# Designs tried in a protein design chat: VHH binders against Type II restriction enzyme BgcI specificity subunit S.BcgI (bcgIB). Part 43

Target 1, 341 residues: Type II restriction enzyme BgcI specificity subunit S.BcgI (bcgIB), of Heyndrickxia coagulans (Weizmannia coagulans) (q07606)
Amino acid sequence: MNNLIKYSTFLISDLFDVVIGKTIDGNKAQRNENGTPYITRKATRNGFEFMIDGEKEKLYSGKLPVITIGNETSKPFVQEFHFFTGTKVNICIPKLDLNRNHLLYITTMIENATKMFSYSYTINSTRLKSLKILLPIKGEEPDWDYMNTYISKILSNMEKNFDVQQNDGVSDLRSLKDLSWSQFKMDEIFSINSGVRLTKADMKPGNIPFIGATDSNNGITEFTSSTNASFDGNVLGVNYNGSVVENFYHPYKAVFSDDVKRLKLKNYPNNKHVLLFMKVVILQQKVKYAYGYKFNATRMKEQIILLPTKADGTPDYEFMEQYMMRMENKVVGRTTEKEAD
Below, E stands for the ipSAE of ESMFold2; O stands for the ipSAE of OpenDDE; V2 stands for 0.75 times the mean of E and O plus 0.25 times the DockQ between their complexes.

## First folded at step 16 (VHH; framework vhh_8dlx_2)

Design n8 (from k2 with A33T S104Y Y106S; at its last look DockQ between E and O 0.24; V2 from the best seeds 0.00; counts 0 for: pae E 4.0 > 2, grease 30.8 > 24.2, SAP .69 > .668)
Fold by OpenDDE, look of step 16:
Structure n8 (fold): chain B 341 residues (1-341), chain A 122 residues (1-122)
Amino acid sequence: as target 1 above (341 residues)
Amino acid sequence: EVQLVESGGGVVQPGRSLRLSCAASGFTFSDYTMHWVRQAPGKGLEWIGNIYWSGYTFYNPSLKSLVTISRDDSTNTLYLQMNSLRAEDTAIYYCATVTTTFDYGSTSMDVWGKGTLVTVSS
């Protein structure tokens, strides 16, 4: 008898104490990579904006883990560290001793409950508290064990799927220092295409990522239904205004701001791993252009970069690909650190 | 903690030479491209040049002063040799780097020294 899981409705206020985070103005915040996570009402990256130094009094240092929900985005995220908050961020503090898996399950249910709300629906703290979500029950209480097991299974399956893809045979184990490096102009390596200006006024809401000249959130600043000639994917987006030289790989289709250049490989199949390698290579030039040396299109094309080379003097794209595959394996825990270097 | 400390600045007469040093600590110096940047009084930051981890050097073409950048990886030291100094070379000189790693989530961190003052005066 497939014991049908029973669900019941629960108020957020029954499960959580809901508080509003103390607001830090991100524009005034001191960025520090060794600082504390700054969580905002962003709908992506688990709400994470950047690391900052902030006043201790504004720090959420309470019980963990918690769920953060931006008022405007209504996207719930599990936070497992102490953090600072931007404007209009709700913090849902579990009344019970809930773990990450429990909260992940709950976040999914929150999202489901809020899908019915139009983009115009702002979830203020009052509305959030009165939000009803469906949870599996054992008797009259939430079935916490079920939720935990369910999430565990999902995570396990995800890990397995990643492992299966990993068998793409890393055969090149050379280190960066073992290679010959040569100078190349960026225009020799890349086709460089401009983004297209799209103003906020002309931008319609949608699901297509809009890539701006930002240094965070993989360059995504908006989501739009408006497309233009910049609509592209599998590209390296490089900022030449704003956060200059910052760059992100976009495996998905996106619209690009006029402040972002789209880079594709000229002489090698455009692929994730090589472009991610190139990302790092390009970032090495950040200091050059970030502080007083103008990064214009001409200079970008003429910018010299160092790349590993084959005996014939051509870039060793195969190495780059293999190297980044190794790095990926390392990041996902597929290989030991020693094997990745 | 990643740290850069510049030294060698001071008051020099026009036409003289000066060598600045930058001591690096808290990271594998030999793996990083290093930069020199300066800021003259009342002016913005100006990129001087860089040296790649491989030893290749690049310089700002607008520089009128003769500069040479070098590095000693054995001592984790970056150098800036300046020749034929002029009054307009008066500035605070900074060494800088961007910490980058070959991973999917590479966040670049800008690291700067506190700078060393060079005053060129007769």
Scores: ipSAE 0.301, ipTM 0.723, lowest interface PAE 1.7, mean pLDDT 86
Fold by ESMFold2, look of step 16:
Structure n8 (fold): chain B 341 residues (1-341), chain A 122 residues (1-122)
Amino acid sequence: as target 1 above (341 residues)
Amino acid sequence: EVQLVESGGGVVQPGRSLRLSCAASGFTFSDYTMHWVRQAPGKGLEWIGNIYWSGYTFYNPSLKSLVTISRDDSTNTLYLQMNSLRAEDTAIYYCATVTTTFDYGSTSMDVWGKGTLVTVSS
């Protein structure tokens, strides 16, 4: 229904000042849990390696937020705290005062633009500056307000590293060591529904997240007005191809590529915390399927996972929910303490 | 500084047994599922099996009767016991895991050892 929105391409160098971070060599990075984030070329964990003490002269202390992109990895991440960098990390500093949501939209478009490149194509500062991305426009300018509203709606802001409310209703404090664990087939625990092929050529621009088999941005690779039978929400999206077994929780409605399976619990109401527990459980299988054990649809259904159980042998979903609420509270508490310093 | 280091490889006669070790450091070993993977000369990677923090093990069905995976959380060490070794078991053997954090939209990180070579020959 977004029939009046126009799109155009924009050059990264017109939107950002692109600089290389001042390198702290990894062998000279002194770890300190109370220090400052060390951002490297990693394609995972928001580029974050660990916290360090570093020379103040090497700190990126400029405007925030910014985008970081490693040369060879080409994975863009939004950074909201000042940070140190490892080797070959580009910092894209917006020329306008853009917020987190603007940059999240742009990182999605950067990833989309780079996925069509050959195996041998690497991003460096020169190629990044010349990269064109697709953005919605108002007149001839990017429609920043549209992008902000769009991202806000899509994410629902259900879990934010810096804004998330603590879950004060936690009452189950048992350790994982105190539990009985049992084996379950994934097909016994989840309804598993395939995505549906929708190519970029067949997509129309819009406001609905399109979920691909990526390893970043909560699986979002595109925003579309196109829908199909995969249109679904409150699910765990588990990669069937691409970054196999990687998975993300989607509280919002989205369209899912045929490379991503949609999982819902069969015997318990879906909720964020149980599905996030399941995310971690499923990730225990990543080595098996990514490296040398052939993956197919039958093997996903037959995959054995371990879950905590009650005395009657059924999964202890309430424990899983409470456990993840505890973990979320620890993240919120740590973020609040960092901001107070 | 997350590291996995395999050891115990070498030349072994057919029919003999061999125990490989994997020493872990830089993470809480007892919280993670650990895997063994091998690569024979000229072949792709072959998943051998894994072991959960609880001690549960799962094996590639083609290898199940020939291998045993165990772990010692007090020494942060993963083991692979291989019995009745055959020439086709000649391979580089790797231990591996996947780490992640509790963050909405977080991505996993693969951690591999450097491998240890096992050669089964007369």
Scores: ipSAE 0.294, ipTM 0.719, lowest interface PAE 4.0, mean pLDDT 79
ESMFold2 (binder alone), look of step 16: mean pLDDT 80; pTM 0.805

## First folded at step 17 (VHH; framework vhh_8dlx_2)

Design p1 (from n7 with Y52W W53Y M109Q; at its last fold request DockQ between E and O 0.35; V2 from the best seeds 0.48)
Fold by ESMFold2, fold request of step 18:
Structure p1 (fold): chain B 341 residues (1-341), chain A 122 residues (1-122)
Amino acid sequence: as target 1 above (341 residues)
Amino acid sequence: EVQLVESGGGVVQPGRSLRLSCAASGFTFSDHAMHWVRQAPGKGLEWIGEIWYSGYTFYNPSLKSLVTISRDDSTNTLYLQMNSLRAEDTAIYYCATVTTTFDSGYTSQDSWGKGTLVTVSS
């Protein structure tokens, strides 16, 4: 089916109005977790630094969603809420009524196009307007439906398996605070495998997700037909460069950059619900690794996680399954309640 | 809506102790690890430590002998006890947590309080 999909180049300025955000200097950005997103040139965390109270005249309050791209980093991100910007952040405002999935596809193609130059490629508004990106086509026009359905299919596979699936075998209702917990080294729990570097020169467009060290888009930074020894699925992908300790579950097959480790359970069947429990536990440590201990590849195996235990001191994987199934059922119940309206 | 509200800051003399509180609401407090972070004037954020729902605590090694973190799940309150305060402990002190959704790919959200200012001055 991929043999039938055609691609062509499109000029950014034909698809988007490109403007520069009104700058709030980082020194003047009053942090407030109840405020408004502050989007900078940062190459990670969706460009997000922190929430701020900002000068209301500098708020981007136009059409949504949009793409932000910092001049120095050239990293595109989709923004779905109004935001403030730091210095030299481009805002790409679609001329058509495009949705989040269209923009997610396009951000991947923008990053692909900019990475095909030098590692330090800077993108000012002039270069961005002149940038050509590869998009799938129907006839001579962008195939918006293909882009939307492709992204939707990837996201739907995640939601079908974890967010909207009802689990009817739940019987363990214990609270986390009522359990016994013990410390474990990561390498006692996981088989930890490195990704493999795949250079810009070696990538070809395709339908296989390429997983990078990002904080968004389920880790997907590109779509490729190229594969290597990292081609794998049913794994937890954990960043150790870029957006450190951010992690995503990949039920589908993908190719993994050398900035992402693939984790599978060592001593229990590779159970998706246990992996998702691990995801949640690891994510609750983001603050520590962002502002405390450095997290790097050489010491991931020695990092400590706390897990619930059985009376014999071994991990209680059955509880982890039950807890995550219960949490998913709560979400399904909320969705079912909304659908009953 | 997740809300974290720090309190207990103020001006304190060197060598004294101070207890900060963080009142939490809008999420299941007992299911979440809680963190304390501080920011000295002109400096970046510095992680102080964390407490898990199991009661286990982990501290920044440079601060571990000076601070104690505790939680009271019955009142949804996180505490930071600081002892033998020094001028370099002058900072805004934040509590923080990371919540996740069980939809939309298990995305995370970092939530922070507005902070409470501690000024250590003789």
Scores: ipSAE 0.584, ipTM 0.857, lowest interface PAE 1.6, mean pLDDT 81
Fold by OpenDDE, look of step 17:
Formats: sequence, structure tokens, C-alpha cells
Structure p1 (fold): chain B 341 residues (1-341), chain A 122 residues (1-122)
Amino acid sequence: as target 1 above (341 residues)
Amino acid sequence: EVQLVESGGGVVQPGRSLRLSCAASGFTFSDHAMHWVRQAPGKGLEWIGEIWYSGYTFYNPSLKSLVTISRDDSTNTLYLQMNSLRAEDTAIYYCATVTTTFDSGYTSQDSWGKGTLVTVSS
């Protein structure tokens, strides 16, 4: 029985607080690749114009994600990071805790609603607030689960075709220079575990990645069916022999050579973005050990690294995570630009 | 492309001071730690020191009293101040950095300048 999805009409103002962007002083705005996204009334590229440094007071730093709609283009875009924008851009802030998928669904419905209007239909804040969109309902309320599932399926299908990297919500826009940095010992930050010696002769062919002390292919040197005590995942593998200081994040389960140390965070949930941040930090030491200092297991534990810190002197793991998310988003954005070109 | 260009080398008398510069381009200088390395004639590479994006510096203990590393992020320039130069400080001096690129994964690349020759002679 094809349960016919019921739709009802909702006002944008019922679902969103609509505000207007703040005008950026052009004299104070500077293009900076490491800056903050400037969202305009563009009909393409999710409204993104370029990265800028701007006055903090002009930054939209409120709830995320939101929908931006340019007055003239009437194109809605989901924004998952803080951004600068102008007065000709409407910011729709969800009244409820809506996720990216919900908003993506809603953007589609907004577009559908506006298509009925002539190409000359300008959506100002007043008109936007009074705009009616159709949403699927469960009872009298929007069916948020349906919307989420629907979009998830679409994205999943797209991902099968396009490795669409999920844009993670970014709320921290600080630069590395804006941070306080402190010294930490590696063994203070990480649990450090050794790999186990497994020779090629002892390896049976299989599908489990074997991580050697190499500088390429994410550390994978072989595939094996042979496992041992080093079998581990969601870990940063750091070479202390071979290609010294080189390191790779392994979200998957792998077997590790005795020439590779497995690092996990001690005081923070082990996650991809923080470990990738750590990867970059550790790599900064590469020159030192390549040309002057012997890197061994003992020295690894005692190795001092600099990390961003909070006011209380603890590592700012949240920043690390956010920073890496931003980096990923930039790469994804560039790829999409190249494909558009 | 990452470019590092050292300058300021030359012939100097023992006991004198010298300041080397490294001009960086092709990457976000302010987000990278920078290193100085030298190679004396007939010897291997010797790490001198490093400066992080925060301005924090680390030095080779053998050279700590003789060198100071600094950076100017506004001009993308790395500096090496050397004092009380000795004959043993004769070397080619290199600036170096490790850049990380994300392409379906993070990869690192070492970049070095061409070096500048410092000759300490009477």
C-alpha cells in the first residue's frame, strides 16, 4: 500500500527566524584564503564568493546550519559554517533543531515555491517570511524523519557516484595565530602502542591492510589475512623506523609493523579530525629528525609537540577538530569549483 | 609550487654576526613551522632550529647560544641570526618546511631552498 505522503503548507516565518545580513565595509574586508566565507546573492556555488577577513561584528556567528537566500536570485542555500554576507541576503535561522538534510529538503521546496513566480520575483525579507512551502507531514507537524531519510537516500545515491564529502558544521573560525599554544609530551597526549613484527614470509594473502613504515599509500605496504596483537583501527600510525616521523590516519582496521607506533588520544574521544590535526603537527618535526636527530621509540614518547590550548592549559581538541573540518571543506569547495569550470 | 629562497650568505670574519633570510612563497607561510639546516663541507646535514606558527622556537642544543630564529609572517620571511661566528660555522645554510596537502588524504612534502653559503674566514 503506497502510503501516500501527505503534504501541508507552512509559512517560512513559522519555521524560521529571518534576518538580513550585515554590510561589510569593503575597506576593511581583505581577501584571505584562510579567512571566512563571504556569502553573496550568487545563484551558484552555494552563494560563496571568496574567503575574507572581516570585522567580527559583521560575522554571522549564530546557530548553524541556516539557509541563505539572495533577494534577487531567490536561490536558497544551506550554510553549515559561520560566514560574512550582505544586506541583500536573507538568513533563515531554524526555530527548531534542524540538520543539514532537513534544510536541504526545505531548500528544494523553497525553489519549487518560487518557480511559480516570474523570473523577476524578488524575495525580500517580508516576502520571504510570508512564503508558503509544502512539507510532508506526520499529523499536523512536518515529518522531519521523512525529510531526513529522503535526503539521506539521495545523498547516498549521489555519493555512490560522487564521493561527496560531508561538509561538517564549522563554528570556530579562529586562525592558528589567534591561539595560545603550549608544549606537551607525546605520551601525555597519546597512548602509544607498538606494532608487531610480521614478516612477508609469515603473511598470508588477504584483505586486511598491513601498515609498514613507508611514506606513501597511507602506509599500506601489504594486504594480509594474518592478524596479531597490533590489529587496530581509528588510530594514527607513526613511523619510528624507515620513513621516520611519517604518519597516517587509519579509520579502518589494520595490522601494524613493529616499525610503526599506534597513537590514540588519551583525554579526548579518538576521532578523524583531531588525529589528522595531530598528523600535521607531528609532521612538523620531520625535518628535525631527518637531518639531525635520531627518532626512536623512547624519543617519540618524550617528543615535545605544540598544541593549541584552552585557557585552562588543556589542549583545545575542539579547535583542532573544527580546523580540520574547515580544511576539508576548502578542498571540497575547490574540487567543485574545478568541476564547474 | 613551494619556493624557498635563502639570502644573506657570504664571507665573514670570525667573531662577526650574520643574518640570513629565507623568502617563502607558494604556501601559507603563517601556518607552517620553518626550519634552518646547514651542511658543512664534508659533513652531513645538521639541524639548527625551528620556529612554529606560534613563534615558539626550538634549537639544536649545540647551537642554541649562537643562533636566533625569527619570522615575519607579513612578508613571508624566515630569519636566522648568527652571532660570534667561527670557522666551524662555514656551511651551506638551508631553510626548509613540511607542507601538507589534502588530496583524498593528507600527504606531506619536504621543501628546501637552494641554500646560501656562509664562509667564516680570517
Scores: ipSAE 0.567, ipTM 0.841, lowest interface PAE 1.0, mean pLDDT 87
ESMFold2, look of step 17: ipSAE 0.477; ipTM 0.808
ESMFold2 (binder alone), look of step 17: mean pLDDT 79; pTM 0.779
ESMFold2, fold request of step 18: ipSAE 0.561, 0.479; ipTM 0.850, 0.816
ESMFold2 (binder alone), fold request of step 18: mean pLDDT 79, 79, 79; pTM 0.786, 0.787, 0.785
OpenDDE, fold request of step 18: ipSAE 0.452, 0.450, 0.387; ipTM 0.805, 0.799, 0.762

Design p2 (from n7 with H32Y M109Q S111V; at its last look DockQ between E and O 0.26; V2 from the best seeds 0.00; counts 0 for: pae E 3.5 > 2)
Fold by OpenDDE, look of step 17:
Structure p2 (fold): chain B 341 residues (1-341), chain A 122 residues (1-122)
Amino acid sequence: as target 1 above (341 residues)
Amino acid sequence: EVQLVESGGGVVQPGRSLRLSCAASGFTFSDYAMHWVRQAPGKGLEWIGEIYWSGYTFYNPSLKSLVTISRDDSTNTLYLQMNSLRAEDTAIYYCATVTTTFDSGYTSQDVWGKGTLVTVSS
């Protein structure tokens, strides 16, 4: 008996307390990688802009998880951490004790409800409160168990198909030739920090990757329990000695030798895809430094790289991300096709 | 197979010009920056310059006035125009690139041609 799931309409205001974020002057916010997430009205990256140090009074430190919705983008995101945000972001606080899966389901329904509205539809707090979404019901109440199970299944399938779901996030199909490219200095794009000298004699055995100036094993030369000021993650490690210009993305925490520079994006959140894009860009300089120029810290900072740019002349990080996602999807697609033959 | 093949080398008199070509195959040429490198007898490798996929060029300052790099993506060909050749320009000239493959990971491969000999002699 295909138990036909019944749906009913619910007001957002029935399910959530909707509040507006406190104004943070993003220009005055101090970026700190060890800080707190700053969530904006961005339609991508779960609304995340960068990590900041902010005034405690402006921090959303209430109930978690919540849904954030930008006024202009109308894209809902589940937030699981305390965050800073602005006045143009709605915070939907569940009236009930809802988990991440419930909220993820609801975000989907919000998106469905808002698709009927032109991209120009601004969802302010008042409109959001009056927004009706469809939810599965058991009796007259939302079927929370169903929603939880449904999302769990999707996530499980995604984990199984994690390689396939990366396809759902691709919206930019432009080629490299379709873009405008501009010159940037490395130090304009990256914060560049040095590793710290740690000799083998001073290393204690452990499980923390030590990144040396090698061209293999993702830069990992040792495992240690010894940490120092170079302890860092979600970073691009670039060799300036040894295998010069070789570089690896490190999503994990690692210790870096003094022969490796740690590169992080200055004006965009560090993420796998953008940093991998940058990896490729940087590798284009390998021949130059391998056979003509000494690759030192000063030259690294001044090195010009070409990046895709937006109309305003800023790097198109979104494109970079999308491009690398597409590349990954192609690889996954090929692998799946090979497994299917 | 990824391959670069240089051509156009030979014996040339001082003061003359020479254009070298590099034919690329086995990869998407238009997506990669290309380089020229040379090696004079008894000397190390010297980087000449590069051209990006966008057409942007950058040269070794010591050679900037003497060389021009260009590319034709429709024919997968890289060019090196050399003017006012001198005896010291005698070298094997190589085209090179770094290709990136996306398989089990992001890996790079250095690709070099076999080189073409340019001899500048009166």
Scores: ipSAE 0.163, ipTM 0.629, lowest interface PAE 2.4, mean pLDDT 85
Fold by ESMFold2, look of step 17:
Structure p2 (fold): chain B 341 residues (1-341), chain A 122 residues (1-122)
Amino acid sequence: as target 1 above (341 residues)
Amino acid sequence: EVQLVESGGGVVQPGRSLRLSCAASGFTFSDYAMHWVRQAPGKGLEWIGEIYWSGYTFYNPSLKSLVTISRDDSTNTLYLQMNSLRAEDTAIYYCATVTTTFDSGYTSQDVWGKGTLVTVSS
């Protein structure tokens, strides 16, 4: 909407396949902190309710990222992990290979488009498919590069503004420097379990992710119906060979190569945000092991990491959880409320 | 742009000391462990050590008596102090880190400086 940028309208159905999620009724959702995200039509917290253990055939296991938007609430959220849905949750699946920034731009434009409706307007799959949104164009096509750059610039600026706002004295927004830190061995914090060899020749086709020692695609190298003793979920998969120290959070069930270790917290329920804090902590060691300091299984268990601590000397998992929720909220909550020019 | 820029290299006599600097920009410096790595002529990369935002340091055991790593989070600057330099300390010295973004499931990005040459001539 600025100099030399042209805009046009696009139907949601031209950009996305819109389906309604296979419902798990909230009354029947079995909470499991080690389970899979349960996304509902709520208008807050990225639609996230809690982790559940659900029927495999009801899992959204398709392309990622996607947009979820609940009927009546009309709040779109970007989802980067596979999930279960509650009642009346629409899933907008991009027809092109779009990234999170593209979808964040689009969620903003969906919200702008719905602001033009009356109080009685509710969204459903049919109305969502026919919704028109305004997007920047290059020729007659959406300018995906522009949208990506625009969102990247906004996110960078919001992080700078967030740091300034912390200077207003809000103590619950503490920086990492304000905390007590202590050293822990990896094997004090995690149960560390090996993957199991499953060769490509022995794999049968299916929809279960197979996790290899790659640095891409959330660690997924194949999809299989074959399982073995490594079949596990709600874990970090940490590469032991290949792209050493790279690691990914797996809320879903997967099969793990013998080149990948599965890590679970010993003294706290696994959850997305604590494990993502741990992902970042473990990545601090990547330079050491990728460049001139040999990694091996013994060194993984004995690797010292720094974690924030409570007064009793134990890890402050609640802070870790809140910190990562704040990071997630910076991306989703603040960008989805911004108005377009 | 995410950048690391080393400075302070040059020619020094054996037995002398040298302090290298690494200026960081384009990311929240105080959120990440910072590393020094070197590469001597004809050799592979050698990890020197790391420093956390808390001030904790960890060193390659073969080098720990020869180097000191420090950081100043107020100026986004990483330092490497080297003492009692020897000819085998001749190398290109790099600062490095791994940053995380929130755009594809917390994607990591390797960040390196261009390096600064230290030559120890007898």
Scores: ipSAE 0.369, ipTM 0.777, lowest interface PAE 3.5, mean pLDDT 80
ESMFold2 (binder alone), look of step 17: mean pLDDT 80; pTM 0.791

Design p3 (from p1 with H32Y A33T S111V; at its last look DockQ between E and O 0.02; V2 from the best seeds 0.00; counts 0 for: pae E 2.7 > 2, placed apart)
Fold by OpenDDE, look of step 17:
Structure p3 (fold): chain B 341 residues (1-341), chain A 122 residues (1-122)
Amino acid sequence: as target 1 above (341 residues)
Amino acid sequence: EVQLVESGGGVVQPGRSLRLSCAASGFTFSDYTMHWVRQAPGKGLEWIGEIWYSGYTFYNPSLKSLVTISRDDSTNTLYLQMNSLRAEDTAIYYCATVTTTFDSGYTSQDVWGKGTLVTVSS
């Protein structure tokens, strides 16, 4: 018996306290990557404009998560972080203890409700409060469990399409500022192997990526069927010549130019997240090479890098992994939100 | 015999331009990335830039605005164009490459020219 889900009509004002954002003084607001999200009436990117430093008094620091709705766009977004916004953005604060999934479901219903209105329909706070949405019910109340399960299923299906292996549970929430950092030589951390010279004349067309010392396209400069001793995968390729210090992670098998060094971890299993962390660390040292690059193949081995360390002075590979996982999750989350949009 | 021979050096006044040449012989020039390096008096070697066999150029960021590297594969010649020369550019300029030969594996050889002296003085 396909238990037909029953729906009922609810007012937004029954479910949410609706408030208007506070205007940020544009003259006092500064863009800061380490700042706070500025949410606007944009119909894309979950309303996100850029990160800013703003006046604390203008910050929405209330209950989370909430739904933001721009007056002109009428596009609802779930916000899970404190944010700055403007007067043309409505903030819907749940009266009940609702989670992200509940709100995501509700955003869909809001969108459905507003589709009936012409593209010129502006949702001000008064209109929003009186907006009626359909929700699944158990008895006379919204079926929160159903909504949660429904959204969970959708997200799970989406994640399956995204290499699920990457969503391993984040357990380390430390910030970079919370860590001790130490200096390490590159050759202490990595086994460093050279690529092999493969000239254009010797290169045959094929499907194997050839990694050159470029700064783009993940280091891929050609595709070849020609293999040599450099044939390798799950490695960080670091440019020795050309775009020096530039580097790319290669989860796939590739052939490497003699202008590229292959780096693998010595004391930790090679994995995507740690190597990506190392990529960033290595790039930070690029400034040192900007002044007085000495043409010496041995310099890479002696290059000092700064890494998070454990109490015993060893590199904190676990943190690196977790940190990059978190970063990846953030990016994926943003992408999925965009696609859901 | 693999050989590189630099030419075009000399005394030049500040603000002037100079073009150096490097003649390559004894190897397939068109298959190799070529480099320019210089050594100022009392200083270490400084990498200027390189040109790949594909024609891509990469420069020392500190010199990028002042130098242009080019090559003519038909004549096996490498060029270094230098503009707005300063006293600090006084150095011996070398062309260099690493040749690779397959002998039961890839073996490499560093090849350097003898260098050409550039003196920037008023």
Scores: ipSAE 0.031, ipTM 0.491, lowest interface PAE 2.6, mean pLDDT 86
Fold by ESMFold2, look of step 17:
Structure p3 (fold): chain B 341 residues (1-341), chain A 122 residues (1-122)
Amino acid sequence: as target 1 above (341 residues)
Amino acid sequence: EVQLVESGGGVVQPGRSLRLSCAASGFTFSDYTMHWVRQAPGKGLEWIGEIWYSGYTFYNPSLKSLVTISRDDSTNTLYLQMNSLRAEDTAIYYCATVTTTFDSGYTSQDVWGKGTLVTVSS
């Protein structure tokens, strides 16, 4: 079906109203844990800084979801809650009734347009409005159903697991402090497989996610029909370069940059929940590799992680699975509360 | 409010020892690996070491004999013991961690203190 998908370019200003958020200066932001999200030019954590109280007139209280993107940082994020902004934050408000999946697809295309064609490309509101992005089409219009269906399929495993696992599958309620822990080398636990180089020039447009060494959008930097030996799924993708140690779980099939390692469990059936536990454990090591402790292939294989163990000293994968199901149940509870508001 | 606050810095003579503290709040401290990082004047950040949620420690090899990291989960406090201080240990000392947001996106969250200055001079 790849040969049937056509693509065309679209101006951001044709798809969105682009406005600058009404600034609350960071030094004047009154922090309040029960307040409203404060979104800044920060290139990580969805742009989120902390919760604040602010003047009603400065609140973005319009249509949701929207995309925020900071001038000069060029990192687009989907926002699903009303928010205040710091300086130089653009708000891209869809002219159509678009959902989160549409916007997630579009954020990937914005990143491609800004990073893949001009590494030093800086953005401001004027440049953002005139930015062209590549989207799949039906006739001459964006194929919104295709984008939604494609993203939905990528995410369906997690959405399904949240619904199914709520309250039914959790029987181990031990806290982390009640467990025995042991050290393991990464190469004792994981099969670690490199990605394979595939340049933008060699990519054909398509519906397969391409995973790069980024810190956002679940690692997706492009959509392609091109494949290579890295084509794989149900893996943890761990950045080897770029945003080093950042990592994402990929239930779907994808093509992986040579800057991203694919990790699979050696001694347990691969499943989402154990791999997400591993994601959190691996992230504990980010600070040292980001700040002066050089990362290389030997250090990745020999990186020690601490895992819960059974009485026989082997990893307690069943506990890891149950623990992550409990954590995801907390996320479902937060989503339910947000819908009630 | 997720917060890390370092203390215990100041001016010390070469050859002396110093213990820094880092008070944590707003997250489940006992679940996370904690790190110490320093930045000498005019230099980049240098990772000192880490202490895991189990109490296990790992250090930058260049500093291993000079420092000891400990934690007290009952008071949510991280410690850095430095011995036989030298002028080159003059730096701002930071505590740091990385957490994961368990909402849409599952993104990492970097958490840093504001730092405490240690000056080693005669």
Scores: ipSAE 0.447, ipTM 0.813, lowest interface PAE 2.7, mean pLDDT 80
ESMFold2 (binder alone), look of step 17: mean pLDDT 81; pTM 0.797

